# Designs tried in a protein design chat: VH-VL binders against Uncharacterized protein Os08g0218700/LOC_Os08g12160. Part 14

Target 1, 194 residues: Uncharacterized protein Os08g0218700/LOC_Os08g12160, of Oryza sativa subsp. japonica (Rice) (q6yue5)
Amino acid sequence: AKEEKPVVVLPPAAAPGEAPSADAAAFVRSCCDTALQADRDGSSFCYYHLLPYAAFFEGNQVKVAEVAATILSTNLWVYVDQLRKVQGGAGKGDPNLNACVDDFSVAAGENITREALQSLGRLAAAGNGKRSKEDLENAQKWIKGVEKPYNGGIGKASGCEIGYLFTYSDDLPAQKTLGYTFDTASSLINHIKL
Short names: E, the ipSAE of ESMFold2; O, the ipSAE of OpenDDE; V2, 0.75 times the mean of E and O plus 0.25 times the DockQ between their complexes.

## First folded at step 8 (VH-VL; framework fv_mosunetuzumab)

Design t9 (at its last look DockQ between E and O 0.48; V2 from the best seeds 0.00; counts 0 for: pae O 8.1 > 2)
Fold by ESMFold2, look of step 8:
Structure t9 (fold): chain C 194 residues (1-194), chain A 120 residues (1-120), chain B 112 residues (1-112)
Amino acid sequence: as target 1 above (194 residues)
Amino acid sequence: EVQLVQSGAEVKKPGASVKVSCKASGYTFTSYYIHWVRQAPGQGLEWIGWINPSGGSTKYNEKFKGRATLTADTSTSTAYLELSSLRSEDTAVYYCARHRYGFYWYFDLWGQGTLVTVSS
Amino acid sequence: DIVMTQSPDSLAVSLGERATINCKSSQSVLYSSNNKNYLAWYQQKPGQPPKLLIYWASTRESGVPDRFSGSGSGTDFTLTISSLQAEDVAVYYCQQYYSYPTFGQGTKVEIK
């Protein structure tokens, strides 16, 4: 009785062995370097993971942010699925794991994710000076919501303490990329010009 | 700019307690765990534990559980290690260190170290 | 616990010669989906804190000279100093971050 797992589908990635055009690749490098200029390792991660989608961007920085946000949402969904499996097994009855399932489930929620990605889609479709500040703020609110369980809450523990999740490290492989996918999406979204 | 600055050297008697401070600057203190690591003279690195400053959650190396207490003061961006019931083998340099944000726990920033000498 | 074991415990290398330090983990620290090894190397000079040299097994931290390189995958890793300089006299530690961090026992590098 389960629906499709991903909220939004990524555009087709380049086939193995197919290189994007030099111009498309250079555009991805430029977006990543601009958004993550102080963090060369983060910029390299950004480039490596977005390059397969380079043909989709067509020189539109907001499309880069949109794909990065979709990758983050997919990583979050996979992570919540892993957390729930641990919650039903080795982690049964663990209050911290229960809080982490709750908090990350909110961040990965179908409605909040769809709203953020739809806002990014509208920003991508708009002309330069026609982009909605409200759409950017919606995407930024989603990013802050993802940061909340990832950083243990604002002003208090959210209940989820991510440091304790290392107890289940072998069962939670998606957490190994979550930081970079978050940093990439967050930086690209916050670099969008209205 | 980005740095961890620790309190000065301490000389203690066996059975006493010591409290070492670690002041962070140049970054968002509550976004990173602070780890404590010690190094006895001529020895390797021994992990003591971590604190999440944003909620005060802690994890300790079992060796130190019951003797080590990690705290943080977000208003001063300062983490603390308190070690009680000191023994001569607790003589070491104590370091605080920051890991990269999230789950990437390599330490890109270290305090200068605090020598704690336990002398009978 | 992932146990990290270094070899040798110490080595002496002539100036300008190659130094090679090995590190073995008791379990794989490779995450196959991103093909990254969760392995770091640190340099610690006398009287100083450890300094990050390498992360992801082979990525040099900013400001680290090209003579330092990391290699290996899974459970077997190597730090190489291609042309030892006087300032490279230090103890070198490997560290995994695939799970709760653990350090190797260290390898002291001296000038022969």
Scores: ipSAE 0.456, ipTM 0.743, lowest interface PAE 2.4, mean pLDDT 87
Fold by OpenDDE, look of step 8:
Structure t9 (fold): chain C 194 residues (1-194), chain A 120 residues (1-120), chain B 112 residues (1-112)
Amino acid sequence: as target 1 above (194 residues)
Amino acid sequence: EVQLVQSGAEVKKPGASVKVSCKASGYTFTSYYIHWVRQAPGQGLEWIGWINPSGGSTKYNEKFKGRATLTADTSTSTAYLELSSLRSEDTAVYYCARHRYGFYWYFDLWGQGTLVTVSS
Amino acid sequence: DIVMTQSPDSLAVSLGERATINCKSSQSVLYSSNNKNYLAWYQQKPGQPPKLLIYWASTRESGVPDRFSGSGSGTDFTLTISSLQAEDVAVYYCQQYYSYPTFGQGTKVEIK
């Protein structure tokens, strides 16, 4: 059942000098290794970026995905802002770039993001064996929406590919961060078990 | 087995065109970018461009724009490089290579290379 | 374009000895946000394509012997073969992928 709840926000990260318990850290590592598998660098990124929140997870893999998704949502907005700057400057009038910005803007949209994060929240709260298929599908749909700008149809060029964007700017720092955070969130979400 | 297998050696005259193929196997063809890199005899490596087999989008080294055409056939999991207006300086081994993860263009899988010789 | 420059152009090392190859980029390939160096190393033997050895400047590709290691950050990088073996005779290339891929000119490693 769908229930309107506040958008999940990031839990407080560990204060400087504080470290999670060995068990909490090991859990994050396990989740990251399982989700990213062959991508060892991706797993490392996953681990170190989520480690500050290790105490929040309490052995719940869905909470790990939830936090990763929240981070991704933030990074999407930053990236869209950078793209819009390019769109207003060197890339002005490029329909491919416009499409790229539109697609990422949709993916970063408040309502769709809220819905996805709420779904993840419900999944996290439900516990093992009680998770809603609909909620999982909502989260997966959101991730597919984020991926869409990178996946043009057959014969259609994508304006969101890094090589294309380099035509206008070779300095898009949010792009690289988004890559890692997307891989992390996508992998974790796709490994959620009902 | 994950591999890229390229077409055989080519000998061309100046002004002609050459089309080199790169067949992928052992992995999902549309999930990875295919890059093309060439190496003149006894020389270093030069990046030509990439193609996304999923959508067919391409990016070229400015040096090759207008002469290089990258295509991909998803039905056969084959990528192609066509180079027109061949010059003697185009004599090189041409490689296709796979881009592994994300936006990071290092290459974990290479074809065996195709020698293209341009001579009068 | 980022220019990659290797040194030396050629290196002769005795079996079992250390081989050191340097690579310099014309601009930093370190991304401050993730603190990663967008730098790879390849080995190329005669008649073969390049083989990935190292990525992220210091991460060894699966199956690569432990005697190979990468180090450095920013603009200066080093590939080290701690104990040169006969099968290590090859040309080695550095490559940046911070922007459009560019390669060093290569370093030929031979047995002294």
Scores: ipSAE 0.014, ipTM 0.587, lowest interface PAE 8.1, mean pLDDT 87
ESMFold2 (binder alone), look of step 8: mean pLDDT 93; pTM 0.941

## First folded at step 9 (VH-VL)

Design u1 (from t9 with heavy chain N52S P53A S54Y G55K S57N; framework fv_mosunetuzumab; at its last look DockQ between E and O 0.34; V2 from the best seeds 0.00; counts 0 for: pae O 5.5 > 2, grease 19.2 > 18.9)
Fold by ESMFold2, look of step 9:
Structure u1 (fold): chain C 194 residues (1-194), chain A 120 residues (1-120), chain B 112 residues (1-112)
Amino acid sequence: as target 1 above (194 residues)
Amino acid sequence: EVQLVQSGAEVKKPGASVKVSCKASGYTFTSYYIHWVRQAPGQGLEWIGWISAYKGNTKYNEKFKGRATLTADTSTSTAYLELSSLRSEDTAVYYCARHRYGFYWYFDLWGQGTLVTVSS
Amino acid sequence: DIVMTQSPDSLAVSLGERATINCKSSQSVLYSSNNKNYLAWYQQKPGQPPKLLIYWASTRESGVPDRFSGSGSGTDFTLTISSLQAEDVAVYYCQQYYSYPTFGQGTKVEIK
């Protein structure tokens, strides 16, 4: 069960070298700038990484959040897989690594992740003014659960001290992007209009 | 206003200890590590270690392990570096610094520095 | 530890001329999946703390003049000052953050 990949997949990305329509690109830029206005670098990451999916969004800002959340869930799942491999190898017996595996595994919990992504799918399908507050709250709850072992509480209320994980940096490449993928998904979800 | 303000210059004899303070304001102190970096006269920057302000966990450059102690007081939003068994080679400006968000440990916020002079 | 080595140790450049500072890491600081180099540059003027100039090898921090640029990838990086001004007299440091932070030894830039 713990070996299973997330069941939600990304929509088809544009082929390398294919340009999105000007309208589709402008929409992605607008969503990213609106959600991450206070973080210029974060807005740039948002745009660069979501642009390949621009044709999927069709002017629907919830679809942008849905893709961002899917990217986050994949990054998090890969990260937990990497943590477990280090735990069985170079990091065997490391109490901090054990705590980090536990805390990030909770954050990557299959049930809450699946519920959040399915809720985002329903929000996207429903359209403006018809969106469920409960579905938005499910997505937001998941985001807060991911934040707990990571950003917004370094060492706070977590057994995992992420600063010690740099000892394993070469074996944990997914941590190098996790901050941006989290910030992108969190900001976009919190800007969804019911 | 986001800032780190350090304690004033110190003059110490060899064998003594010094404790440098770094008071944070304008941001959530417990959400960031505080790093300490020193610079001997005419020399480059040397990383000493970091402290997790909330949990008190620390990591030290091996050069300073056993002599450096990092602590934090969350009630006053203040981090401390204590360096014991001082030698003349410890004469330096000591800086505290905060990293930017997440795993991106480059430093966009620095204290003004504290000169510690060790002389007999 | 990832060792950062700068060259030259000092550099004298005429006002308005180009200054180039090199930095080499003992291992790659590039994460190829996101194409980001985990490298920063700092300026330190006399009597002041270091000031962040460049991060991600080539991204200028806000408020940094456009005469400062960073380039390079993997293990080999440069900081370029395209037209040296009097206020640019300082020591410049590179720093990697691919792992626990380490700094280069510094390059002093002076007016010729």
Scores: ipSAE 0.456, ipTM 0.754, lowest interface PAE 2.5, mean pLDDT 87
Fold by OpenDDE, look of step 9:
Structure u1 (fold): chain C 194 residues (1-194), chain A 120 residues (1-120), chain B 112 residues (1-112)
Amino acid sequence: as target 1 above (194 residues)
Amino acid sequence: EVQLVQSGAEVKKPGASVKVSCKASGYTFTSYYIHWVRQAPGQGLEWIGWISAYKGNTKYNEKFKGRATLTADTSTSTAYLELSSLRSEDTAVYYCARHRYGFYWYFDLWGQGTLVTVSS
Amino acid sequence: DIVMTQSPDSLAVSLGERATINCKSSQSVLYSSNNKNYLAWYQQKPGQPPKLLIYWASTRESGVPDRFSGSGSGTDFTLTISSLQAEDVAVYYCQQYYSYPTFGQGTKVEIK
């Protein structure tokens, strides 16, 4: 259901005081640098936020995308929750805000998110074997759905202007974090090859 | 070449309005936000507001709310600042600036500036 | 609003010497989630608009000479010109973008 928060489970992270192996850390850096290319700030965000999970990846780039997508999913719901609070208060009746809430809510939907993450899971499990085109398309479709409410593209169907939300609050930490997590997940997903 | 080109200097009386233009070229106009910043003679920089070049959504410094109006014309890749009820303290160089990307409001591209003089 | 305060207001430095400009914010501009400082530095020469030098407190904009560097975190920041050149005579501004943009009052750098 649209209003139900999906259960998102992250893989085990390194315990406090534990550091990943040099090889594991280097692999994460390589994946982030490759995915984010010239965006050094984005790559750094990618690296530091995925590093706690470095031991989980085991040289599998798809697993990196899977974890990134999971993190994005969590941040989507946090963000949508904040938007709904604004919608119930200062932004009540604002059609632009409504459009943002609607589109992000769809993207954060339990079923859609679950299907996308399961697809990524299957892709990861395939390892060096044949990966399903359908699973890749599902993951790509999901990330495009998250992209829909973002501003910047010509001819976007969404009525959402993500920058418009700063009209209601000077500081939206969830929005900033969502931006980085989206860029990370989107880049990693789009680099998955069959 | 990527650039912002602003309209020429203006001289106005107190109580009048002024409209400054900022034409973008060399990049996709609708992919960025345009900010306006002014600088009084010998003084620092003061942020006025921003506009989304894509949808026209705006945010204003509270100090200018009700007097400043930001608009954008995508067909001509031009942003506008209109300031009404002008006062002598509004005398300044007005700059348009490009918001580089994301939600990071630092400015990598500036117009050359437009001097607006308000005098009786 | 976050208030930005620079020091000194003016600085005279000999050619080839180090110039140091400080900037203090009324509240932290460090975002804990990404560990980035939302702080930029600009150079403005007479009759010209500001020019971006540094963003994220320490990242140098493309084309900016290596003698320019930014440091600091939280509320205290520094712009350093390691070896002042004649073309570096200008007013320098810090700017936070953690919230809606606010600028320091500027520091005028001159040749001694």
Scores: ipSAE 0.021, ipTM 0.614, lowest interface PAE 5.5, mean pLDDT 88
ESMFold2 (binder alone), look of step 9: mean pLDDT 93; pTM 0.944

Design u2 (from t9 with heavy chain S57R, light chain S33D; framework fv_mosunetuzumab; at its last look DockQ between E and O 0.28; V2 from the best seeds 0.00; counts 0 for: pae O 6.1 > 2)
Fold by OpenDDE, look of step 9:
Order: structure tokens, then C-alpha cells, then sequence
Structure u2 (fold): chain C 194 residues (1-194), chain A 120 residues (1-120), chain B 112 residues (1-112)
């Protein structure tokens, strides 16, 4: 069913007024700076959005990626929902919008999301031990699926053009958030090493 | 050094086509979108379109749709703008610019510009 | 398309004095979720491409002198040069990137 919402569970966030330790905060900053490199704004977004979960990471970079991916999955679902609303209204009959709805719906699918997050969970659980190549590939495959709307090579089946969706910017506020969360999750996942 | 280097000035007749190149260096070419912006003499800036070098997806300003073609060659880290059915109004300096990060469509890196003159 | 309108078209300021350029968007470029304004400022000198000065309405690009500052929110923005220098003679453009990129018509800054 196209309207299935993935079951996404985030770790407990710090309560208001509860700040993470300096070391925990520094670790998040380090991970974000490393993953996002010269993208200061991206790194800042990464930092402030992941900071509430700093106590959860315990010096494990993969856990940072896991949480980022979880946040992305939630935003994907919200975004798809908004796309469908536009599809039923201002964008009715728009083939590009339809294509994007299809592609993002697949990317936001419950099963594929669950599998990706489980893979990240296993990778995180491995700690400094041996990490599964298969799990890493699964996570990377998921991110590539989310990126599919940005792909336009010759022979590609997708007609989605993510840039075109800005035509509906007033109706798709989550699109901008999706951009930030995607960049964060993608960068962190791509920095995972076996 | 991170830079975009464009091809030289062009002079064309009305109805002809022009192809401008933009070579990237100093960074991962496929990690950033390339935008094209033109500027008529003494005028402001007009956005033409963007290309994602990774996969080749493009988007065009509707004004140029059908006349502008954006391509990218990852093997040479070079982006191209081809503009067909040229008119006198197409006389302008054409710039390639790097879309800095993610979905933030401001431009931190520009080519030096390519003057395209269309005259009978 | 979001229309960007700058004022004035031309500005003459004495050396060391403040220069103020205004930019208005036809619709808000403020994103409510992140509370950021999708607005950039560029400087263009003759024969050169535009140079990024400010992004997110008020964040200064690396290497840009402190005398340049951006302010504003929603639909009204301002670029300020606190103390005009000779090298600041240029045309300045605002640009929104809330949607497909559009630019103001430019403001020419000259020395009085």
C-alpha cells in the first residue's frame, strides 16, 4: 500500500534543559564536519539536529549515521504525503510530479526502509569489530534509491526531476528539509568504512 | 585550486548554434550541480538551467526550453551549454557556476564567462 | 517566478561612508522550518563574474571583509557596506534560491 508509514523509532532525545556532555557534543561536531566537509551550513544542520541524540552515539560514528537515516526516513514519508496532496490539487496531471511520487514512494517504502535501518543497526552494533559488507551495501543502496529522482542518465526509467518540484515550493515546505536531511544522511552513510 | 574555466568568445549568425564548455578542476566534479547564467550587455543576470553531472539530470528555465541543451562529460570534468536558433537577444556573457552544496542554489564558484555575440 | 527588485539602481557614496542597498522579493523567501532566508548577495566588478558575498541573508562568505553585512527577513533585505572602500566600486545583486534562481536588476555603487 502506497500510504504505508514506515515504523521509525528514534532514540530518546535530551529533554529541554539537558545538554549533552562536552565530549558527546564534540563527537557529533567531528562526525558532521568530517562528513559534510566544507559545507559549513550543512555541517551546522547536521550538528544541531543530531545533538539532541549525542548521548546515544557513545563515540560510534555509525550510530550517528543510523540516527540521521532514521530522521531522513521520517522526512521522506512526510514529503511523499505532501507530494500526493499536490498531486491531487495544484499538480494534478503533472507527469513529472507523478514520476516523483512514484520514485519517492518506493524510497519511502516500509520494507526497504526497515531493511536499510536494520543494516545500519547491525553495522553500528559491530562497533570496532568486523562490519558486514552486505549491510553496508544495503544502506548505500537505500540512499541511492532516495537519490534516484536526481538521476537522469540516458535510458533511465524515472521521469522525476527533483528541481522541477520547486515549482510547488509553497505547497512543499518539507522539500527543503528533505534536502538537508538527505545530505546529512547520505554523507554520513558514505563515510562508513568496513 | 578550485576553478571553472570556460571556452573562448564566440561570434555567430542568427539561426546558428553555439556550444560553450566549462571545465572544472580542484574538486569532485560529480558532487556538485552546474548552473548556467547569462548576462546581456549592461543588464542583469538570467538563469538558464542546471545539470547534475552525476546522472545527467537537467532542468531548464522555461524560456530556454527546447533551445538550450546542458550536458556533462565526467571523464573530462567538463560541462557544456548548447544554445540553438540564436537570436540577437542571445548576445550575452554566459557563465557556468557551481551549486555549492546540497539544495542550496547559491553559487560560490563561477567561470570567467564566455561572450557570445549574435549578429547578422 | 519570484521577482527580485533592488533599490536604488545607482548609489554614489563618499569614501569611508556607509552604503545601503535594498532588495525586495515578490514573495517570502523565509523557510519556516529552519527559519532561514534563501537569499544571497553578489558583487560584480567590470569584466568579472559575480562574487558571492552573503548567503542565508546574513552569513558572510569566507574571505569577505567585515564591512559587508546582510540583514532582513521574509521579503525585505539589505546589504550594507559600513565603510566604502575604493575596491568596493561594483554592481551588487541580490538572488533568491527559495525557488528557481532569480536575481535583482543590480545596484551600481560608485564613489562620490
Amino acid sequence: as target 1 above (194 residues)
Amino acid sequence: EVQLVQSGAEVKKPGASVKVSCKASGYTFTSYYIHWVRQAPGQGLEWIGWINPSGGRTKYNEKFKGRATLTADTSTSTAYLELSSLRSEDTAVYYCARHRYGFYWYFDLWGQGTLVTVSS
Amino acid sequence: DIVMTQSPDSLAVSLGERATINCKSSQSVLYSDNNKNYLAWYQQKPGQPPKLLIYWASTRESGVPDRFSGSGSGTDFTLTISSLQAEDVAVYYCQQYYSYPTFGQGTKVEIK
Scores: ipSAE 0.023, ipTM 0.610, lowest interface PAE 6.1, mean pLDDT 88
Fold by ESMFold2, look of step 9:
Structure u2 (fold): chain C 194 residues (1-194), chain A 120 residues (1-120), chain B 112 residues (1-112)
Amino acid sequence: as target 1 above (194 residues)
Amino acid sequence: EVQLVQSGAEVKKPGASVKVSCKASGYTFTSYYIHWVRQAPGQGLEWIGWINPSGGRTKYNEKFKGRATLTADTSTSTAYLELSSLRSEDTAVYYCARHRYGFYWYFDLWGQGTLVTVSS
Amino acid sequence: DIVMTQSPDSLAVSLGERATINCKSSQSVLYSDNNKNYLAWYQQKPGQPPKLLIYWASTRESGVPDRFSGSGSGTDFTLTISSLQAEDVAVYYCQQYYSYPTFGQGTKVEIK
């Protein structure tokens, strides 16, 4: 492996079965519905996966985006790890899989991921009207980098064709959630107010 | 209007080839795979394969590999299915379909279908 | 491939009565991390292409009447038409997208 796993800094989650306050839960639902209103199940995915962290957000929509981005980075790293295992096993010598490992590894790169998460941290710490446009653009640049291999050559000359990866679907479980994990983080980041 | 419009019905002899067209309109053709599905009279749906219109890459159901050829012409936003060495059991309605974006492959857009009849 | 098996093959139901169609997959199409079932239902009227009714096992597509509902999880799924209408005469298909798509064999619904 050439890159270190990103340091995952998630706030404390509520215990399983522990309900957040009504206000905290309503805030998460509002953020998810606003960012993903076009997709009922995308909004439901957003709510389900962010609800455990509801107490951390304290009415700050950027903290919601920050947690979503952290979850995406973890999911992406897990996916790259799964791709590499397939590359060393069932997919050995597959040129498309090699291209997918390369493209997703770039998207999961330590420097761009760290810069994006640090930028989101600064955006979260700043008050409304004091947030840096450059920090938002750094987070959005990372999202575009993740989108590139995720599209798998659709509309571009990418080396990775995601349609061929379904051959390995039993060995790539992270693939099943990557779409909604990406859509959640992307939509929340793009709805950050400066 | 977002739609897929297919070519008209065909009657063929065993051993011939057929080429079915599927013209897309109302959306960005190169952003979605086109899938082909067939349905023999009174039977269920059978997936044939997909094409990525952007690069022309394809994947086939093994049952059809070697006989089916999927192509796309981005200048006319048209996908094609060519099926060779036709047999009477290839008599079916052939559909093109588009999936929702990403890894979620359920089909929210279908062509009207093209009946291909193979008879002696 | 994941095999999808529907029952019954044919169903006759009186107008206004409930129609129930079952679909069973050869392996689970539930992904536990997101709690989503990768299952869709289609309606195909005579001489028409299939039309998407339900996705994620229970989410209705836009414009689909609320008398159509999907339920079930894992390997066992049900499409219910709560009050059959004349325009609901069709063949209904389930389809998984947990892996490369496969379809059930279809269930023909007609008026008794």
Scores: ipSAE 0.435, ipTM 0.731, lowest interface PAE 2.4, mean pLDDT 87
ESMFold2 (binder alone), look of step 9: mean pLDDT 93; pTM 0.943

Design u3 (from t9 with heavy chain K59Y K65Q, light chain S33E N34Y; framework fv_mosunetuzumab; at its last look DockQ between E and O 0.36; V2 from the best seeds 0.00; counts 0 for: pae O 5.0 > 2)
Fold by OpenDDE, look of step 9:
Structure u3 (fold): chain C 194 residues (1-194), chain A 120 residues (1-120), chain B 112 residues (1-112)
Amino acid sequence: as target 1 above (194 residues)
Amino acid sequence: EVQLVQSGAEVKKPGASVKVSCKASGYTFTSYYIHWVRQAPGQGLEWIGWINPSGGSTYYNEKFQGRATLTADTSTSTAYLELSSLRSEDTAVYYCARHRYGFYWYFDLWGQGTLVTVSS
Amino acid sequence: DIVMTQSPDSLAVSLGERATINCKSSQSVLYSEYNKNYLAWYQQKPGQPPKLLIYWASTRESGVPDRFSGSGSGTDFTLTISSLQAEDVAVYYCQQYYSYPTFGQGTKVEIK
């Protein structure tokens, strides 16, 4: 169902005080630098977020995108929950906020999210073999679905502008986290090649 | 070259309206938000609002709500600020500025500024 | 809104000496989850728009000389010019972008 939180499973992260190998860390940095290009800060955020999972990637760039997408998926629901709280309180009746809740809820939908993550999983599993165009398109479609409310959509495709939330609060942690995780996931997904 | 070029200085009477333009070049206009900031003579900087050229959505500082109107023309890569019901305290240099990326609202590119003088 | 307060209002420093400008926010602009401070510094020379110097409290914008550095976290920030040059005469502003943008009142740096 659309309102059900999808089951998202991340790979094992490094324990506190446990550092990945130098090679694993370098691979994550390379992927982040390549995906985020001239955006050094974006690359740093990417590196910070994904480094705990460095041992999982094993030189597979698609796995990096997969984990990034998984993290984004989790944070989407946290963000939607925060929006709904505002919607039930100070933001009640605000059409822009309503648009944000609606569009992000769609993007965070269980079925849509599951399909996208499964596609990324298959792409990752292909390794150096032939990757499915359909799976890549599914992943790209999903991230564009998140981008729509995030950026307000091209040509007013969405009434959502996340900046409007500052009307209700100066402190929106979930929104900030969404920014970092979206930039990371979007960049990595869009750099996947067949 | 990446740049923002603003229209020339304006002199207005109290109660009048002013419209300042900001033309972008050297980059994809619709890929960046345009913010407006003003600076009264000898004073600091005051944020007015932003526009998303892609779709034309806007967000205003509450202080300017109902009096400031931001628009954008994608065909000419030009953003506009219109300020109505002008007062003497609106005398300032008005800047357009580019929001670099994401939702981190610091500004890496500025127009040269437009002086708007409001006097009787 | 978040109020930014700079100190001092004006500063006179000899050529080659250190200039230090402080900026305080009325609330924290640190996002602790990523350990990032939503704080920028600008330089404005007479008749010119502000120029971005520092963002994320300590990251120098491309092309900015090494003598400029930003430090601090939470509510207290500092812009340092390690060795003041003649071309550094300007007004400097801090700006938070943790919420909608607000600026400090500015600090005028002059040569003593």
Scores: ipSAE 0.484, ipTM 0.841, lowest interface PAE 1.4, mean pLDDT 91
Fold by ESMFold2, look of step 9:
Structure u3 (fold): chain C 194 residues (1-194), chain A 120 residues (1-120), chain B 112 residues (1-112)
Amino acid sequence: as target 1 above (194 residues)
Amino acid sequence: EVQLVQSGAEVKKPGASVKVSCKASGYTFTSYYIHWVRQAPGQGLEWIGWINPSGGSTYYNEKFQGRATLTADTSTSTAYLELSSLRSEDTAVYYCARHRYGFYWYFDLWGQGTLVTVSS
Amino acid sequence: DIVMTQSPDSLAVSLGERATINCKSSQSVLYSEYNKNYLAWYQQKPGQPPKLLIYWASTRESGVPDRFSGSGSGTDFTLTISSLQAEDVAVYYCQQYYSYPTFGQGTKVEIK
């Protein structure tokens, strides 16, 4: 009855001393710069966090998006676990925290996450020009679901006000990277060409 | 061409209220918090609080609770700071600011500032 | 609240010499698993709003001259102006964004 970890897992990262080929590194840089135009911090985050997986991508932009989405899903699972811990402790009875637990739990839901990651896997396996519009729409639907609580109610009808969660900053370390992990995955998915 | 443009200088008597406006342009107003920061003459920067223009949620630095009121009008893309029960110590330049990222609140966009002078 | 304390309150530096400004936080602003310090520096000239110089403790904002650099980690941070220019006369502020924003009290830099 309890939620389980999503099926799609990260490929092994390069060992700390292993450098990717120049072509593999340049491909990651190109994907990140294209998806996160003019946002040098976002593009830098994208590049350095995806670079350890560069050998896996093999020139496939969708594999880059797939790894970014897997990182986001992991960050969301960790974040929900942290929110629940605060809800049972320091944040007991906080109605905004309760709404944030609910909203992020929906965003991290096992079924919608699995469907999105499996759709990205199928998009990666297909060739350029042969990718399913429905699979892309599934991944984009998941991103829209994550965007709702991520925006803290801003521009979306979310019950969670992120700005109030700063009260618990020490207890919510996954929150500190969530913005970049979301922006990276969202931008890469939205730049997938069918 | 993203900018925050504030209302003009105000002169007030002790005990009065002041309302400073901050009009946003060049971006989606409801997608970012608006922060308020003040600076007394010759002194440092003091964060007042934030407003979420979507829905009107607010948070205040404890120093300003009970005296500061933040509001927003989404139809005019304008945020407001109202400060009540003014004292001479409230003489300051009041700034609105926007963060670059929703979770990372460093400010690369500032209004030009509004001088509020409180004197009898 | 995370209290930010700068030192010195003011300094006078000869043109072309190094200016060093320190900032200390009452608790760590480092997220160690991401290795990021949630610390920004601002320059403010008279009659102007603050101008962002540095974020993430050491990353220069676009258009900021190379003579400005940030360093430090955890609770102790430094802004360095390697060769002071006349246009660098200003008040400098550190600011944390690990939690709700707080600013240092400012450091005035003057030409000696």
Scores: ipSAE 0.497, ipTM 0.763, lowest interface PAE 2.1, mean pLDDT 87
ESMFold2 (binder alone), look of step 9: mean pLDDT 93; pTM 0.947
ESMFold2, look of step 11: ipSAE 0.376; ipTM 0.746
ESMFold2 (binder alone), look of step 11: mean pLDDT 93; pTM 0.945
OpenDDE, look of step 11: ipSAE 0.073; ipTM 0.706

